# Ledger of designs, part 4: VH-VL binders against UPF0215 protein NEQ431

Target 1, 198 residues: UPF0215 protein NEQ431, of Nanoarchaeum equitans (p61151)
Amino acid sequence: MKKFARFIGIDDGYFVRNVHKKTKLIGAITKHTILDGVLSREITIDGDDVSEKIIDMIKNSNHYYQIRGIILYGITFAGFNIADVELIYKNLGLPIIIVMERPPKDIFYKAIEKYKPNGIELIKKAGPIYKTKTPFGYTYYQVYGIDKDTASNIINNLAIVSKIPEPARVAHMIARGVTKGDSSKPRAGGDSNPGPAG

## First folded at step 18 (VH-VL; from s1 with heavy chain S30T)

Design s7
Fold by ESMFold2, fold request of step 19:
Structure s7 (fold): chain C 198 residues (1-198), chain A 127 residues (1-127), chain B 107 residues (1-107)
Amino acid sequence: as target 1 above (198 residues)
Amino acid sequence: QVQLQESGPGLVKPSETLSLTCTVSGGSITDYYVHWVRQAPGKGLEWLGYIYYTGDTDYNTPFTSRLTISVDTSKNQFSLKLSSVTAADTAVYYCARDEETKEYGSGWIFEGYFDYWGQGTLVTVSS
Amino acid sequence: EIVLTQSPDFQSVTPKEKVTITCRASQSIGSYIHWYQQKPDQSPKLLIKYASESFSGIPSRFSGSGSGTDFTLTINSLEAEDAATYYCQQSNSWPYTFGQGTKLEIK
């Protein structure tokens, strides 16, 4: 990887349906694996505004022209707010890598069909799911505006603590920290360390 | 620490309604799903259905006409009602917790495993 | 519905021996299989999640492997307290389903 390559990782924060209307969207900008900036917006729970908010957050940042790629932690945010990778790419000119710990269950696709049927086309735009071996296990990913082998190299260069690349992992931690008060606190009875999850 | 406890009558007459309550203590009710699973004597485990704290549910296909699962968030209680019971419904009934996860998104995304189970309650359908 | 077939149904085992229990799914379920231990008159206890990830506090002698349709639970050095019935459970598709169980007894 290039000596000064910057990536932005993106994830959303904690929320409770029927209590919250919005949650945080966090962008973590790294220079290689070192945190270099944090951006935030709010997005609507189960809404349609995540793509617009990603575009706005990056385009209006001091880092825009230095960022070489976007790493999304999953394709859904704040419930069923689904990223439109085609729209994001057209507006920012930045390659997109969607990372996930495991491929989606059949149950996930059934839920989209039932509760957010207009999101099916957005999911299709993200293309096939690939996998790459890291020291921490297999990372699953999709690409837009970049070939899968280049994305695999980026993932492996940035996955230093877990199979989730640092920009996305740090974005997850910050998003949890600012919305739930503790980035390591599980929902209930699970692992106390958020590391493997993001 | 999260604890689940089933309660309800242990004996139900054929054709009547089996009614159980699962009381959850510890942890936040908004972070997980509650499932009902039963085990007939000497048999394996059978999944019945789930409920989310919002009231959203789904049931195993054989039970869709007879099963109702509900939630009372003010009491941290989940209820199961199974109508028109027969001897085949004699079983130990468990409630179990399934956490919400972020592996590809949020919302209706289940971890998929049960990390906490109630102690189970035997319900006998007889006479 | 996804059928999970465990093998063997029953096994009598000498302490300190290695035990292997298999679970075969009727269609691919990725890594969405979980293993439980159930002792007599007790509720099930989670051992392994996502095919190979040990749950918190589970002894290291328990391990899991597999992907797709074929999965294995291994107990590397059986202890007397491991006498129980073991179940696999899939969470890829509704309804969630369990294997029929594997009962282990200590000789």
Scores: ipSAE 0.621, ipTM 0.829, lowest interface PAE 1.5, mean pLDDT 88
Fold by OpenDDE, fold request of step 19:
Structure s7 (fold): chain C 198 residues (1-198), chain A 127 residues (1-127), chain B 107 residues (1-107)
Amino acid sequence: as target 1 above (198 residues)
Amino acid sequence: QVQLQESGPGLVKPSETLSLTCTVSGGSITDYYVHWVRQAPGKGLEWLGYIYYTGDTDYNTPFTSRLTISVDTSKNQFSLKLSSVTAADTAVYYCARDEETKEYGSGWIFEGYFDYWGQGTLVTVSS
Amino acid sequence: EIVLTQSPDFQSVTPKEKVTITCRASQSIGSYIHWYQQKPDQSPKLLIKYASESFSGIPSRFSGSGSGTDFTLTINSLEAEDAATYYCQQSNSWPYTFGQGTKLEIK
């Protein structure tokens, strides 16, 4: 991977589960600190269309052939809408790096099992969780279509102002900004976690 | 800065319903989950349940039959009702904030820790 | 539920000493452990989040470490104002649970 290659970061916007049926899916195409393009689609809350939307979003972009990889900010979007990394890779031919601040807690897996019967299988496609030390702390990540060491280097090269690689960080800011009105404000009432069982 | 404050009767008779209110100030009610935690005199902390401004709520298993947590968005208030109280329910009751965060995607937003607490309110169950 | 067991239950220490409090989980909870300080007649105060991240405004003498099942809260140089009960809390699984507490007294 060349230095300062273009990557697309992907994240979702604000939503309230009992109010909104859809939210924004944002792709931010960056070259190191430079934002070259922004893509957007809508995805269904707790739906199954995020993979399709990612494929459509990137495939129909003028920047498609300039992108060298996809950085997902987590594997779930719009609540329990889970990305199929295998499907995305087969269609786009772009390596995928999933980044997160920490491994998911058991509550997450229990929720997926409860609300998304095939969700665990989709998640398993992402493979094991690795970690790499950035100047801002450990970044946890999964890979598809790329080796973990190369991905680690990419993460470190793109960890410019935080432990989250810049493409994903920017996508996050844009997504929240355009849906909630301010990227610095937390999401409200959309993707609530399930409570204790029983 | 965000502040939480519990209020309600300090004395409740056995078999009656304990009712408390948590008032949130200094921030939007839509930004946080509110949890209830209690502490019996000289004892540790016990988690009771949580609620969001949308009304989404759940309870610790031992309290599912007796506990009701609700929200009044117009007043920025959360309420706790615990029915059929006994002496064992005598405790300082706290409401505490849990801020939104991203966890392995966008489906889970609990921070998982309580960064701001109310001062707590003592409720004594006595005849 | 996940049971958190703290050690020791009680500790009497002299100022400037190093204090170590441990918290053991009945099962692995990753780094989803948080530490609180509670002084008499006060509400709990968050000290450490996610095992090792210091909360804003917390003195540097407080630190946390550990992962999986074994966690440690360390006070590098105890001050008189640190007399309190300390609790660990897990957020890995429902229901949230607390340790039984560790009471620190200053000699």
Scores: ipSAE 0.746, ipTM 0.884, lowest interface PAE 0.7, mean pLDDT 91
Fold by ESMFold2, fold request of step 19:
Structure s7 (fold): chain C 198 residues (1-198), chain A 127 residues (1-127), chain B 107 residues (1-107)
Amino acid sequence: as target 1 above (198 residues)
Amino acid sequence: QVQLQESGPGLVKPSETLSLTCTVSGGSITDYYVHWVRQAPGKGLEWLGYIYYTGDTDYNTPFTSRLTISVDTSKNQFSLKLSSVTAADTAVYYCARDEETKEYGSGWIFEGYFDYWGQGTLVTVSS
Amino acid sequence: EIVLTQSPDFQSVTPKEKVTITCRASQSIGSYIHWYQQKPDQSPKLLIKYASESFSGIPSRFSGSGSGTDFTLTINSLEAEDAATYYCQQSNSWPYTFGQGTKLEIK
């Protein structure tokens, strides 16, 4: 009951290629698991600006000195806009935890090689993928500027309704909600939503 | 409710081009990939290739010189052309849906399974 | 290319019995394997995704397990309607590949 540390979870919104040039980048700041603030920027679809937008969003927030860590929902944003964890850590001095539901398949790495070949080096900087057991299944994660066991404890303290920690889960919901109008993923029943607003 | 329907000629002569169309109704084509899979009579399933709504495509290696997959987004319609056919190309041809998923943060990733299939169309190659 | 080898090719089974079908991958594919049922003159029907996750509306008698290279589809109390051919399919690498199929018949 004593961990009221603040974390920021980061995810991007929905987009349609050849229609949208940008989508939303959302930062959800929690005090433990309670939403305490929301930050936003726009990032370029398949661009190279996500790292600087993360840095700018956090550094210019009223929460900067209270945030204890960054939880990224994946390493890619708005398609192939890939986070540089080394650059982010160097500029913010904050540990980074990248979370994902499953380890990437081989097809993902081939897509990076084909569509964003300079991104493979950014992915290498994130290091090996670990897993940790939560009440909701295994969460897969990478770390930068923090040891894997400390990150595992943070994930387990913040994963209260799914295996994805609350800051990242809430960032995802907000990002999709404001860009597609519904935070739920379309089901196999053929539901449709409008594309993200610019 | 997503529905996929294959259509095209059921008989094609050797050395000619097999042409099929997959029409998709229900749901948005911007949320998934369309794959072509075939099944020779009494045989198993063979993956041919996929297409994304942007036109991005890839083919199984044996077919790279003969296969063209395309999309007409205004009609929710996907097309397959297989040139220089032989009796070995006689099969039931299916189109199938593969949704996008977030895997490592990208919306450019496949779920990898086919939740909706067309009913299939038999194409026979004979003179 | 990843080769999926199913076993057995064919099995004749008494109703109410437990059936086990295996699928072995030529290299590790994590949990990126899916199982389909195909009845004569019908399209394949998805049963299990990601090795062990039941697809929506699939009877609980169907279950999947495994990771890496060895995977199993289990039917815990076979019903007459389960007579079909079953396929595994991997999605870890291009090209997507299918196992050769396992035909189940009811005695």
Scores: ipSAE 0.588, ipTM 0.816, lowest interface PAE 1.7, mean pLDDT 88
Fold by OpenDDE, look of step 20:
Structure s7 (fold): chain C 198 residues (1-198), chain A 127 residues (1-127), chain B 107 residues (1-107)
Amino acid sequence: as target 1 above (198 residues)
Amino acid sequence: QVQLQESGPGLVKPSETLSLTCTVSGGSITDYYVHWVRQAPGKGLEWLGYIYYTGDTDYNTPFTSRLTISVDTSKNQFSLKLSSVTAADTAVYYCARDEETKEYGSGWIFEGYFDYWGQGTLVTVSS
Amino acid sequence: EIVLTQSPDFQSVTPKEKVTITCRASQSIGSYIHWYQQKPDQSPKLLIKYASESFSGIPSRFSGSGSGTDFTLTINSLEAEDAATYYCQQSNSWPYTFGQGTKLEIK
């Protein structure tokens, strides 16, 4: 892949589980530091529609053919709405990189097992968790439709201001901004890990 | 700077209900979890439970039948009620803040460490 | 619940010495371990988060390491003000649990 290829970062918005039935799904199309487009859909809290929404969002975008890969900020959206990376890849033909700040705690897996009968199966499709060292610390990631080394290079190339690749970071900011009202989330005590802005 | 302060009666009789309040100042209580931790005299730390400003809460198993944690967003206050107290409940009670974060997506939004603590309030259970 | 066992329970050391406190988990907790310092009649103070990340304002002489089940808090060049009880805490599984504490005295 070219160093400055376009990628789409995807993240979900803020929600209160017992108040909101849906939240925003945001796609941020970036070329390195340039934001070229923003896509949005709504997804169901704890639902099963995030994959189809991702597919619909990207497939119907004017930027579809300019995108070289998808960067998901985690595999779960809107609570326990889990992305099916296989389904997404089969439909879009775009490699998928799932990024996270650290491997999930056991609490997470236990919750998935309890509330999502097929959740663990979906998560297993994403494969093992790898890590790559960026200037901002280790970024943990999973891949589908791309080799881990190429993905590592992509992550490092796009880790511009934090260990979270820019497309995903920007998607997160937009999602939180439009749903919560503020994309920034200052960490009162945490300056050791810059993390994503907001 | 965010500050937490515990308050309540320092003395409670056996079988009565221990009631404490945690007042947060210097910042919003939104996007943070508040935990309650206690420490018996000369002993270690014991986690009691947590609450989010939305009211989402969970308790440590030994306390599920006796513990109630609540929030009053209008007052920036969290409350702890522990019923049917005994001498074993004598301790310094702390409220502590846990920041919101993102984990492997959404749905798990707490850091899991306590960056700000109240000064603690001693509650003695005695007749 | 996950049991955290610290070692030692007590240690008396001389200023400028290197101090190592260990915390062992009954099962793997990844890097979801945090370290606190508690001085007498004070609330705990966060030192290290996620096994090795220093909290803001913490002196560089404090460091943490480890993953899985074995974790270490290290104080390089101990100062008199470091006399306190240190606790590890895990957030990998419910309920959150603490180690029993390590009391550090300065000679």
Scores: ipSAE 0.734, ipTM 0.877, lowest interface PAE 0.7, mean pLDDT 91

## First folded at step 20 (VH-VL; from s7 with light chain Y96F)

Design t6
Fold by OpenDDE, look of step 21:
Structure t6 (fold): chain C 198 residues (1-198), chain A 127 residues (1-127), chain B 107 residues (1-107)
Amino acid sequence: as target 1 above (198 residues)
Amino acid sequence: QVQLQESGPGLVKPSETLSLTCTVSGGSITDYYVHWVRQAPGKGLEWLGYIYYTGDTDYNTPFTSRLTISVDTSKNQFSLKLSSVTAADTAVYYCARDEETKEYGSGWIFEGYFDYWGQGTLVTVSS
Amino acid sequence: EIVLTQSPDFQSVTPKEKVTITCRASQSIGSYIHWYQQKPDQSPKLLIKYASESFSGIPSRFSGSGSGTDFTLTINSLEAEDAATYYCQQSNSWPFTFGQGTKLEIK
């Protein structure tokens, strides 16, 4: 990977179950600290369309051939809409890094088993969870189509203001901002890590 | 500053229904979970269940048949009803706040810790 | 359910001493452990979240550590005002559960 290559961060917007049928899927294309583009689609709450929407969003982007990797803010979107990293990779040929602030709770896996057929199988495609120490704390991550060490370097290079890589952080902010109305949500915990808003 | 306050009758007869209300002030109840926790006299803490402001709720298994948690967003209030009470239900009942977070995407959105608690209300079950 | 076992149940300590409370989970819970302080006739107060993150407004003498099944709450230099019962709580699995509590008394 080239230094300061373009990456696309992807995250979903705010939603209320039983009220909203869909929410926003946001892709933020960044080159280090520079936001070059924003992509958007709608995805179904608890649906199965996030993978095809990601593929469609990126393939039809003017920036597709400039993007060197995908950074997903988690593997689930709009509730239990789970990304198929294998499918996405086969279609786009871009390495995928899934980032998270901490490993999922067991209750998350139990929920997937209960409510999302084949959900666990999709999650297993993402492989094991690794961690890398950034200046802002540990970032947990999974990889597909890239080795874990290279991914670790990418995460560290893009962890600019928080332990979440900038493309994903920005995608989160945009998604939250346009759906909830405010991308910044104060936390009462007094955590020294500013992290992504919301 | 966000404040939670439990209210309800301090005395309930056996076999009757215990009803409590948690009133939230100093902020919106949106984007927060509220949990109910009780503490028998001189004992530890027991988690009863949670509810989100949208009405999404779940209960601890021993209480599934007797416990109902609800929300009234117009009043910034959460309610707890525990039916068929016995002396074993005598306790201080707390409502506590759990703020939103991100879980491996958006499957779950609560932190799982309780940053703000009500003062608690003692409910005694006695004939 | 996940059982949290605290140690000790009770401890009488002198001011300025270092206090250590442990919490052991019946199974791995990662870092999804939280610590509360409860003084008599008061509601619990959050001290530490996610094993080691201090909550806002908590004195620096309080710290937490651990992962997996073994966790520790440390009071580096005990103050008289720290007399209370301390609880650990897990949020990894349903139902949420608490330790049985550790009562600290000041000599």
Scores: ipSAE 0.739, ipTM 0.879, lowest interface PAE 0.6, mean pLDDT 92
Fold by ESMFold2, look of step 21:
Structure t6 (fold): chain C 198 residues (1-198), chain A 127 residues (1-127), chain B 107 residues (1-107)
Amino acid sequence: as target 1 above (198 residues)
Amino acid sequence: QVQLQESGPGLVKPSETLSLTCTVSGGSITDYYVHWVRQAPGKGLEWLGYIYYTGDTDYNTPFTSRLTISVDTSKNQFSLKLSSVTAADTAVYYCARDEETKEYGSGWIFEGYFDYWGQGTLVTVSS
Amino acid sequence: EIVLTQSPDFQSVTPKEKVTITCRASQSIGSYIHWYQQKPDQSPKLLIKYASESFSGIPSRFSGSGSGTDFTLTINSLEAEDAATYYCQQSNSWPFTFGQGTKLEIK
């Protein structure tokens, strides 16, 4: 991969159910690993609008024709707002890589079945979960519109401080910072709270 | 620092309702699940159920008809009620914290391990 | 329901020895298993999360391994203070379940 290729990482912000109706959706555009732009929209907590907001955010930006891929930090946003990778790819013509720290537990799929049953088909469209070794451990990922080996190379080129690629990592930090006021709590890695009192 | 403290009567009569409260200090209530775990004297750990701040809950199968777990979000308090108790319900009752994580996306999913435990409270069922 | 079976139930151990405790799941749970230590009259204390990840502040002599159905907690150089009961716990499926426990005593 070319070292100046641009990618956009996508993540959502902090929210409280029954208090907030919407939260932020952040797009972090990097040129390789250097932050080059930030986009934002609002999405509905437990809603159905994240795919349309991702499409709108990217298609109406000055960066559209320079972006070479989309890196989603997970497939769910603002609770049960689930990305439709097929719809996003159809409208933008951009490869999609979904990244995560671990494969989902069985109880995740049970929760989707219980709280958002129409979301099961959206999750199936994202295909199988692969893994790739990085200097920071294994990163798990799914692909749409790109082969798994090319996606693995992209992940490894962009994962410079964490097994999560910089576009997604920075999107997460910005989203948490602007909605909770502090981005210092790690999404993955070390424990941010002390263990039980000894 | 995060602390959990169980409170409630230490003695409950058979056929009555065992009622306990877990008070959680430190951290935001939206960032964790609370689980109840008990341990009969000289026995192992038994998971009873969990609750999230939204009121979402699930119970271990043997307790589904007798157990109610609830939350008062204004007080960071989580309650356990176990009805129709017998001597078999004599145990140390723990509440434990399970951090929310963004597994495969947005929050509401737990980490799955209990990083903080209360000190436990012994409840004896006896007349 | 996922049954976790620990082995052994009880073991007398000598300081400085390597001690191995196993936990077998009745069906695959990936790496969603966690290990706790419980000393008499104390609450359980988390040692290992996600099969092999040491929890913060835990001595390096404790390690975990395994995936799928077979998991191991290892104490590489036992200390007298490690006399306790050890539990595995799975978080892959509801209900959460614990193993029956493994009690270690110092000879």
Scores: ipSAE 0.614, ipTM 0.822, lowest interface PAE 1.6, mean pLDDT 88

